VH-VL binders against o60147. Designs and how they scored, part 139

Target 1, 175 residues: o60147
Amino acid sequence: MLEKNKYLYIFRHIQTNQVLLSQGNVLKKTALFQLPYPLQKPVAPNGMRPAKLRKDHWVPLLKVEFPNESMFQSVFMQLLNYRKYRSVQPLTSDLLKLPIPVRRRKIMRQEVPNTIADLADILNKEKFPENSVRLQLSDKSDSEYADWPPSVQIDSEEIKLSRGFREKTTVDEAR
Below, E stands for the ipSAE of ESMFold2; O stands for the ipSAE of OpenDDE; V2 stands for 0.75 times the mean of E and O plus 0.25 times the DockQ between their complexes.

## First folded at step 6 (VH-VL)

Design la6 (framework fv_lerdelimumab)
Fold by ESMFold2-Fast, scan of step 6:
Structure la6 (fold): chain C 175 residues (1-175), chain A 120 residues (1-120), chain B 109 residues (1-109)
Amino acid sequence: as target 1 above (175 residues)
Amino acid sequence: EVQLVESGGGVVQPGRSLRLSCAASGFTFSSYGMHWVRQAPGKGLEWVAVISYSGSNKYYADSVKGRFTISRDNSKNTLYLQMDSLRAEDTAVYYCARGPYESAGWFDYWGQGTLVTVSS
Amino acid sequence: SSELTQDPAVSVALGQTVRITCQGDSLRSYYASWYQQKPGQAPVLVIYGENNRPSGIPDRFSGSSSGNTASLTITGAQAEDEADYYCNSRDSSGNHLVVFGGGTKLTVL
């Protein structure tokens, strides 16, 4: 009787390419716990308080529509586990040769391709019905980071954010 | 690598129409938002219009709403600006610029510009 | 027509540091980006998203922001840095519009 959430939204940071997962089309401040590196400089004295979320710095990367809530929950939890797993893995010798700021920048840049690859891997492991999962991307070329199973149908339509997204009229009434 | 080349500028009388084109090369045109930005002689930069990568979303500056129409043809890698009911204050160099549609409003590549002069 | 305020002119001695400032309420929510424009040329992006440099931009260019103010800093100004500098940001209404500052003419003495 009650509607369950069937949507997964993935956002990317416009500067760092870091990724945030969301159960809705609006990012909550709690999503920032997903980041291994602070996005913004702390605003409090001595850096004691967390930085504020700036909504426009996060743009939609992709949106996934699942046929039911249980499939959504399974995929969402697996993606969170993949992100936690990656954060504790040993760094490669190539990365260890880099200065810390350069190393962090390189790691952050890889979050988009890594998240897309992880999503595709999860969907390939979960044998969902053909064309049951709808994928919408902001940039179609990002789909090339992975091979998608037959359960996935890629939509060319743009992702729309309800909060803060407003279409303005091209006609000025000025009377 | 990335190139943007504007064309279609010229001298036109008030109240008439003009169509600008911007030919893009060196990147996947269909993956980027595109903008028009103008600059009146001796003046600063003024944002004019934006179009999303698919062409489904468009926004305009208040000064041009109802008179200008932005469009694109992804099969030809070309951006357009249809300018109707031109006014003297529309006189400017018009730049084609690449910028992510959903970004914080920055432009990483610009064309050389095309001059539009609206006068009698 | 601009929601962002810049001083019209600033001067700096060769090899010295100069800071160009941009002010507006939109900067509380959105980062500023900065463009260099030389006479008869198209603008060139020098800083985006507060403090990122595009490939090819010298490391003497840096950006910062605090509250409603954004700054472009050039440390060790060179003769070729003489140009007009524009800031831009998104419209604070969240309508995906962008606004430019009025521009600052930098003279390298």
Scores: ipSAE 0.007, ipTM 0.481, lowest interface PAE 14.7, mean pLDDT 78

Design la7 (framework fv_lerdelimumab)
Fold by ESMFold2-Fast, scan of step 6:
Order: sequence, then C-alpha cells, then structure tokens
Structure la7 (fold): chain C 175 residues (1-175), chain A 120 residues (1-120), chain B 109 residues (1-109)
Amino acid sequence: as target 1 above (175 residues)
Amino acid sequence: EVQLVESGGGVVQPGRSLRLSCAASGFTFSSYGMHWVRQAPGKGLEWVAVISYSGSNKYYADSVKGRFTISRDNSKNTLYLQMDSLRAEDTAVYYCAREPYDHSGFLDYWGQGTLVTVSS
Amino acid sequence: SSELTQDPAVSVALGQTVRITCQGDSLRSYYASWYQQKPGQAPVLVIYGENNRPSGIPDRFSGSSSGNTASLTITGAQAEDEADYYCNSRDSSGNHLVVFGGGTKLTVL
C-alpha cells in the first residue's frame, strides 16, 4: 500500500534560519503559522498583510524516512510538542539583555540546531529498531548538532538544493 | 555520545578554596545552559548554580552565594565551579549537568560526580 | 518559597504498580521531571516535561500532574527499579532557579 505519510520534510529559511516542518515534499502557506516571528510587517488599513509563502526563500534542511506511518506520526507529534514547549518557556537572561531585533535574530538562528537536537532527542527516547530511520541532510555537518541513536542511518548523499525535495514526477497534495 | 566528566574534588580544610572542572564532549557545549548539583553523603540532591550558554548570566543557591563562582570556557568545552570559603556543610559529591532547553528546569545528562570533603 | 515534598519511602511488590508523588506550588506553573538514582551512581533522567521518556527508559515509567501535584508511576515494577527517585521543577521564586524534592526510596519486595 502507499506509504505517503512516512516521510518528514524539514525546511529552513535561507535568511533567518527559521524552520518549518512538513508532511509533504512541498510547503503549504499554512505552514507559516508555525513561525513565532512573521516574515512580513503588519500594514494598514486592516492592520496585517497576509503572509506570502516565498518558496525561493525556503530550502531543504533534512528529510526523515520512517518505517511506517505510526512511527512517523509519533515523532512528528512529539517534535511539534517540543517546539510548542520551547515557544512558551520564558526567554533566557542572555537573550533578555539584547535589543529586540538582535534577540529575534539570535533566537531564529538557533532554530536549526534546536530542531536537529529535538529530533535526535525524540529518536533516542523512542528506541526504534536499528537502522530503521533514514536521515538525509542538505548539509551533512548539521548532523553534528546532535548524537544519533543506533536506529538512525544517515545517508552519505546530501539533498541537492537545486531540486529541493521535488522529483520530476512530483504530484500536488490536497489541502 | 554526550559525556560530562568532573574533576578537581578532594579533601580540603575549612576556609580554603577548591576549583572543580567539568569536561563536556559529544554535543555543542556553547549552545547549552549548565548546572552544578551537589549531594551530601546520605542526603538528597541540592541545586547549586547555573550558567547560561554564553556565560553572561549566572544564578546561585542562597547557601553558596558570595562564596562560589560558576564559569565556563566555551572554546575548551569546560565548565568550572570556583569554591571559596569552604565549610563542613559543603561536603558533597558535585555533579555537573546539562539543561537541554533554556528555562526548561530539567537536566538530561549528568556527569559521574566528584567528591569534595571539607574537614579539619 | 518553593519547596517540593516527597514521601521518604515507599514499597511495591514485584510486578505491581507504584505511584510516587511530588507536591509543591511551583508545579502549578511548571512541569515536573523525575530522576532515578541507584547507590553509588549519578542520577538518571527517567521522565521530563510531565510525561516524556528519554531514550533507553522502559515504557513502564510514566508521569502525570494535576494542580500542585506530580506523580511518577511504575507499572509492573521490576527488581532493578529499586532506587531513590527525585522530582524536580523550576523554582518560581527566581529566574533559572531549580528545586529538587527530598527523594523517595523505592523498595521492591
């Protein structure tokens, strides 16, 4: 049967390093609701301009292949919970000493290390079968942000940024 | 593999000083807050101090304020605890521990501990 | 002042369920985490963020909380679970402060 929902696609913003999680190999504009800091400023008359998904500003960070959908769902939900937990904690005193724009840039730049560390932590916690989870990165050095369990097999081949996660026969997903 | 290895413990006379070290490996040390936690023989865990990831912010338990100084050297992946004006009540195994998320308040990896005995 | 209170001792029969409790005002605002410590060893994190298990921790360990109380439950206790258990939380009295409970010695009969 079709194993469509066994892949987790993680994207990073090329300028801010903010991270978006996706169940599909293409980002939907609703994924922008994951971001704590808007990419666009509010403007009159309605006070806010709708966020536009600029696909050219988002590049693959990594792709995770799980053995089945239930393992994917477990990890995906836990990763969202980790991100939610981080977002509701008070800011560190180091960050509070910085001017707001500098503080936000620093927080956003930590999204990539934080997401990778969170993913590794979840995978270490679950103790999945050896070599059952396949990880492919756009930059293999990003794997160094964490220690990976025996369940994880890191692909030696990096994701080609010129193609994103898309293949020539990629089909669109319904909303 | 995340590893924390403490050193510097020993026997010291009251009123003297001792410096503990904690060597970190297997993770990006500069991205994590670090704590010192102690345990007196046969007693429970007592939190001692925390240092932010950058080293800019430091907080101490009331029992050690003014006597202990926490510090870190991110270029050497090492955490320190400078212990001045030691008292018999400071006798304990001292653990260094990592805080996985800023302000999370829990410690995911602990070192083996180093014993500090303050006696005359 | 923030303080976490635990019963000093509890016992459970092999294969049975035991609940260890932790009580304090900080638990109304912050999650509890739990550590297992065996004689001569460093503490090991067994539950964090209310009910999350680190890698390598058996599924018989679970956490829960309600109001000012947090609980660690061991379902089907094993001999190797005999240890001291400590809860901890953030201390509401100051930034970055951490507080530990007094610890509970679990005896598996």
Scores: ipSAE 0.000, ipTM 0.453, lowest interface PAE 18.1, mean pLDDT 80

Design la8 (framework fv_lerdelimumab; at its last look DockQ between E and O 0.03; V2 from the best seeds 0.00; counts 0 for: pae E 8.6 > 2, placed apart)
Fold by ESMFold2, look of step 7:
Structure la8 (fold): chain C 175 residues (1-175), chain A 120 residues (1-120), chain B 109 residues (1-109)
Amino acid sequence: as target 1 above (175 residues)
Amino acid sequence: EVQLVESGGGVVQPGRSLRLSCAASGFTFSSYGMHWVRQAPGKGLEWVAVISYSGSNKYYADSVKGRFTISRDNSKNTLYLQMDSLRAEDTAVYYCARETYEDAGFYDYWGQGTLVTVSS
Amino acid sequence: SSELTQDPAVSVALGQTVRITCQGDSLRSYYASWYQQKPGQAPVLVIYGENNRPSGIPDRFSGSSSGNTASLTITGAQAEDEADYYCNSRDSSGNHLVVFGGGTKLTVL
């Protein structure tokens, strides 16, 4: 039988800190539809939505292992919906006072902490079994953006690969 | 297997109300935006309304705004369209459609439709 | 305007290539998606984005766009491709989220 996906992979852009969610350890071109205006044609190569996927510009942020595919699918779709909810909220007066390029960069800088907080909020609302969800981060201090439920076990080992996700088990570790 | 089944269509008099239902199965309903699209007999497709995955965001075509209300019950995997103050021009087959990506505006699955006829 | 315009009818000889067009101001900023509808049936998505085919759609279907125009191209048209074809896109006016073209009836000769 084909293996059912139970892993969530999250990438960040090395320059903009935009975030893309993935069902696999390699980003597909269609992942760009997650960014604002998914049917919008590119009007500039370096705007809010890149014209093409530059795989060397997207690095691991975190990986989540769920108990099963159903839980993965639920969380994956909820993360996309949290991003959409945020996109329709009014901008603050402080943001609106900024020049548009500065405003966009400031908004993009919040995507990493916002995504991590969204993930934790979803996991706190879901009634997953204790220690059933394994979380691995590229920078373990990023876990400080949120309070995690008992269902989450944060891996002490950081993701150490420079591009994409790679399964790693050291000689002295189980994974 | 994704399935969308509309029900609640029928013949009604102008000015009356009707509620359509769309029963969803084979996918996680609460993760998808849902639309209603209608097609008058012998005519083209006309977008009617959309509701976000959670039900928090709703948008309507001008032709139905203020008369129709889209809603969903994620615990029952059901999409609804409450149609008030019906007019003859509302006569159509009504489809429910699943949005491929939230707020993307295109649909990968459609129901078979339910016919609403508004006539004196 | 947010209107999408399609020619009402197009013909193609069996095995030949046909292009169905969709025009509108929204298409300068947004891609179109394309649906096939046969009589008495629900629409079926055949192309979305610039040129993405859902699973099960033959590779003879392709999409393109330029300016305010989107095109659906069927290479090597078959008898089963005879249908009505609709484009849709986002509404640029802000009064509607989604707009459909009027449809094009494709006849395969």
Scores: ipSAE 0.012, ipTM 0.552, lowest interface PAE 8.6, mean pLDDT 82
Fold by ESMFold2-Fast, scan of step 6:
Structure la8 (fold): chain C 175 residues (1-175), chain A 120 residues (1-120), chain B 109 residues (1-109)
Amino acid sequence: as target 1 above (175 residues)
Amino acid sequence: EVQLVESGGGVVQPGRSLRLSCAASGFTFSSYGMHWVRQAPGKGLEWVAVISYSGSNKYYADSVKGRFTISRDNSKNTLYLQMDSLRAEDTAVYYCARETYEDAGFYDYWGQGTLVTVSS
Amino acid sequence: SSELTQDPAVSVALGQTVRITCQGDSLRSYYASWYQQKPGQAPVLVIYGENNRPSGIPDRFSGSSSGNTASLTITGAQAEDEADYYCNSRDSSGNHLVVFGGGTKLTVL
């Protein structure tokens, strides 16, 4: 289920540059299923277990404020779809020439630029009022991965997470 | 409770067309991507097609590209598979299946299936 | 190749433990999910994302993975576990969304 809100948060993994989308500023363990490749398979004496969501491994990449819930839901669902079905998108000849492990590393490293470009593409296709969408980036240079429509206002203010975010992420990780 | 009910299967001759339907109930159909998966008699499962929640994105297995068309009507909570230029190797039980919200790679609910037999 | 390989058949005695395996390059990149299918019935999801169970699935079912191999383990097999078991995973080649294993017929003696 989508939560009723007008904010989109995108998080980046500090080591792999993989991306997670969140409807609201709380990451849940189930968000790991958005990843095209498992982040980590922990080794245990009696076998493997699913990777855990760790609060210290994910940092905010960007936050988008929409003028209303309907616009948020439209953009969020479209962006989530790009991620869900990306494995069936045709690969370039250059990528197909690479061994699978090397290809996967290149694909993971491209998640930040690709997600930003996808977001801009969706926003360019929608007809939103001028300066109605507020985009905050943790690193301003990441805005250069795309050409933004007139509806987008880029704001350099720091992305603030609620205190509850850290507590909930810790609880989800422990479980 | 979540229910998926397929219909439209039957016996058809090679080269003909058939349209399958999947009626969904017990959940917000318009919020989920939907899949068709088939199984030839005595054989394993084969993914056929997917359609996104809005109908904007569609992907097909190589074996059916250009012959099958997936569609949906969110106002009727119904998924469709239009099958054109049918071949003997399309003979199978066709299941509709619901993907999860986060991942299109596994299916939490399946219909009971509808049998399509392509024979002369 | 992007295919997943399963042994076609395996047997287990009532109350004993059985392991069904799935192998393929896709499993180096993605977790496997597992489906149980009884004769004349639709597949039922029993394990997803390596080792998560849907509501209603008994705790005797568990999953694991290592390298290019995923396993479904049934601890203390029951008569009703007799079925075909299929693994699936995302397609690492990018040609399809998912690939399925060929299936393993489990006989409970």
Scores: ipSAE 0.514, ipTM 0.787, lowest interface PAE 1.8, mean pLDDT 83
Fold by OpenDDE, look of step 7:
Structure la8 (fold): chain C 175 residues (1-175), chain A 120 residues (1-120), chain B 109 residues (1-109)
Amino acid sequence: as target 1 above (175 residues)
Amino acid sequence: EVQLVESGGGVVQPGRSLRLSCAASGFTFSSYGMHWVRQAPGKGLEWVAVISYSGSNKYYADSVKGRFTISRDNSKNTLYLQMDSLRAEDTAVYYCARETYEDAGFYDYWGQGTLVTVSS
Amino acid sequence: SSELTQDPAVSVALGQTVRITCQGDSLRSYYASWYQQKPGQAPVLVIYGENNRPSGIPDRFSGSSSGNTASLTITGAQAEDEADYYCNSRDSSGNHLVVFGGGTKLTVL
């Protein structure tokens, strides 16, 4: 069971492109607290946090396998710190000119590339052994968001999905 | 406590119809996808059908497609399986199973099953 | 439709380790779940996803995957582990369809 603790999953919301970090492929309810905006109607597309975790609304963005749990924990915590740091930074003048809903959407759209870049930066600083970290991406093009250190081996295998049933909605059709 | 209780099983002749029910309790029924799974005597598990939490989407195994209809009444916390044009090979214990919502979407709860026997 | 294949029967000595494997094309894309079934009882989920155990399942049960295979491993088999074990996953042909393996009868010697 210790091997389970060495897997980092990053999930993407299918509509908003918000990002959640997870230890393992099973999202926990507490993961929603990673989102910066509190629960208010309407739903997440307007920069809101949903009341309940709808796992069927999240898909794996990438999977990282670390040599051990310690390395996982280090990277995981640093990722959270990077996110927190960004959340408290002053908004640019350009963003401030936008209506709040538009601003929120724009910020959310940046979460995927920012998170990938953060991960690469963290791994570059950690200087793990060569090919000791295995990275799988749902979309190979996402790897282009950052320069990866020699410690990272990009795996061409697809990330396996959970068996969970998800019905198609108008949101799905809009993509 | 989560409970699933199947009912409606019995002995029927080939070509006849039967309707199974699964009464759910102990959880928010309308939030979960539900499945029917059957097991012929002395055989393995066979997936039969699934219905989404809202009832908007339904899917069937090829072996029952066109003959069976899955449905649900969320106001009654009940899952149904309408079985038409029954065949001998439909003889099985029929289980209703909940697909997990909070824990990665696998079958976390099963009923005890109801036996359907199709014989002349 | 996709197919999942399992060995129909395996045996393990008490206290030893046994691996039950499931093979199928759908497993390249989807995780498997594993269910234990004892005679006259409903199936019980024992492993799902990467390597997740539901509450109440002993830690001697573990899961793994490789390529088009998924495996359930029992490390230190106990007498009560004698049962039928089934894997399942999504059917690759329909995405929302489900397929079960044929089941494996585990005998503890």
Scores: ipSAE 0.067, ipTM 0.711, lowest interface PAE 3.0, mean pLDDT 87
ESMFold2 (binder alone), look of step 7: mean pLDDT 92; pTM 0.938

Design la9 (framework fv_lerdelimumab)
Fold by ESMFold2-Fast, scan of step 6:
Structure la9 (fold): chain C 175 residues (1-175), chain A 120 residues (1-120), chain B 109 residues (1-109)
Amino acid sequence: as target 1 above (175 residues)
Amino acid sequence: EVQLVESGGGVVQPGRSLRLSCAASGFTFSSYGMHWVRQAPGKGLEWVAVISYSGSNKYYADSVKGRFTISRDNSKNTLYLQMDSLRAEDTAVYYCAKGPYDRSGFFDYWGQGTLVTVSS
Amino acid sequence: SSELTQDPAVSVALGQTVRITCQGDSLRSYYASWYQQKPGQAPVLVIYGENNRPSGIPDRFSGSSSGNTASLTITGAQAEDEADYYCNSRDSSGNHLVVFGGGTKLTVL
């Protein structure tokens, strides 16, 4: 069952591979502040369409279970800080030579490996008890983007694809 | 050294048009995003518009959208702001600023600004 | 769209430490950058990406961020630090890419 502030839910956009972090199983609209690029085409040729939260476009990437709320808060805040750091770094000259759509696609494509690497880095720096942090992935091969410390236990069972921002239930599957 | 020099400011009547220019030197102009930022007399800074390094992508503040057009000529190292349907509230010093298009978090260089006064 | 809030004025005595703050929801996801503006002059970037200083900016300037708040600290204020200070951040509301705070006038006594 869901325990508030003990689980970190990480979502992936099905088309862009952009990543959103959530403290709950359902994304709040405020999570869109994490995104550097709009998910929709501009409304006007020179304008941007307001970011929209489309529940059917986000699927589970990774669920992290922490032994307590304090450890959860520490790791969650550090991940947000890693994302802030990445958002202010100057772009390489090679990326600046690319058309904007190609550049954005390359940057967005890297968010999954970057997020997994950042999570592992944080967990390697923190001193958690052995096997105290449980990871459950939708694709276990994504765990290979990083080296994990002894505090991490990777669940043998993968997350089933959600039909939105919630886990599928027996009732939902029968409908 | 990096230098940005604005020109084209002046006094203009409401409803008229004015075009600002910004001449850039000391860096590879065609590789960087460019912005316009304005400041009304005695007031704070307000972001106006951005243009990507190639000129293919542009974004505007809601207050100027549909009236202002940002453009650039990379062969001349020059940034432009075409201001149409001017209003008294557009009265401000307009700054040309260098900053990333995709990472709009900061402006490392600013011009000295050019004053636009919209009055009857 | 997201708004950044600054106190309009603050005072500090020569040689003392002053902290200028900036608050807004976008600061939970993005670092603030800080600009110094003296009368009749263009703004000058003093801090970017939370706590990075451009070349030529004295080390008495530093930045920090926590939650929805960013701070600019001047340790050992000098007379030449008297100016208006503006924070800015990335605006993720969709229609704006950059948002500025209202500015803080620093008076060095």
Scores: ipSAE 0.000, ipTM 0.452, lowest interface PAE 17.2, mean pLDDT 79

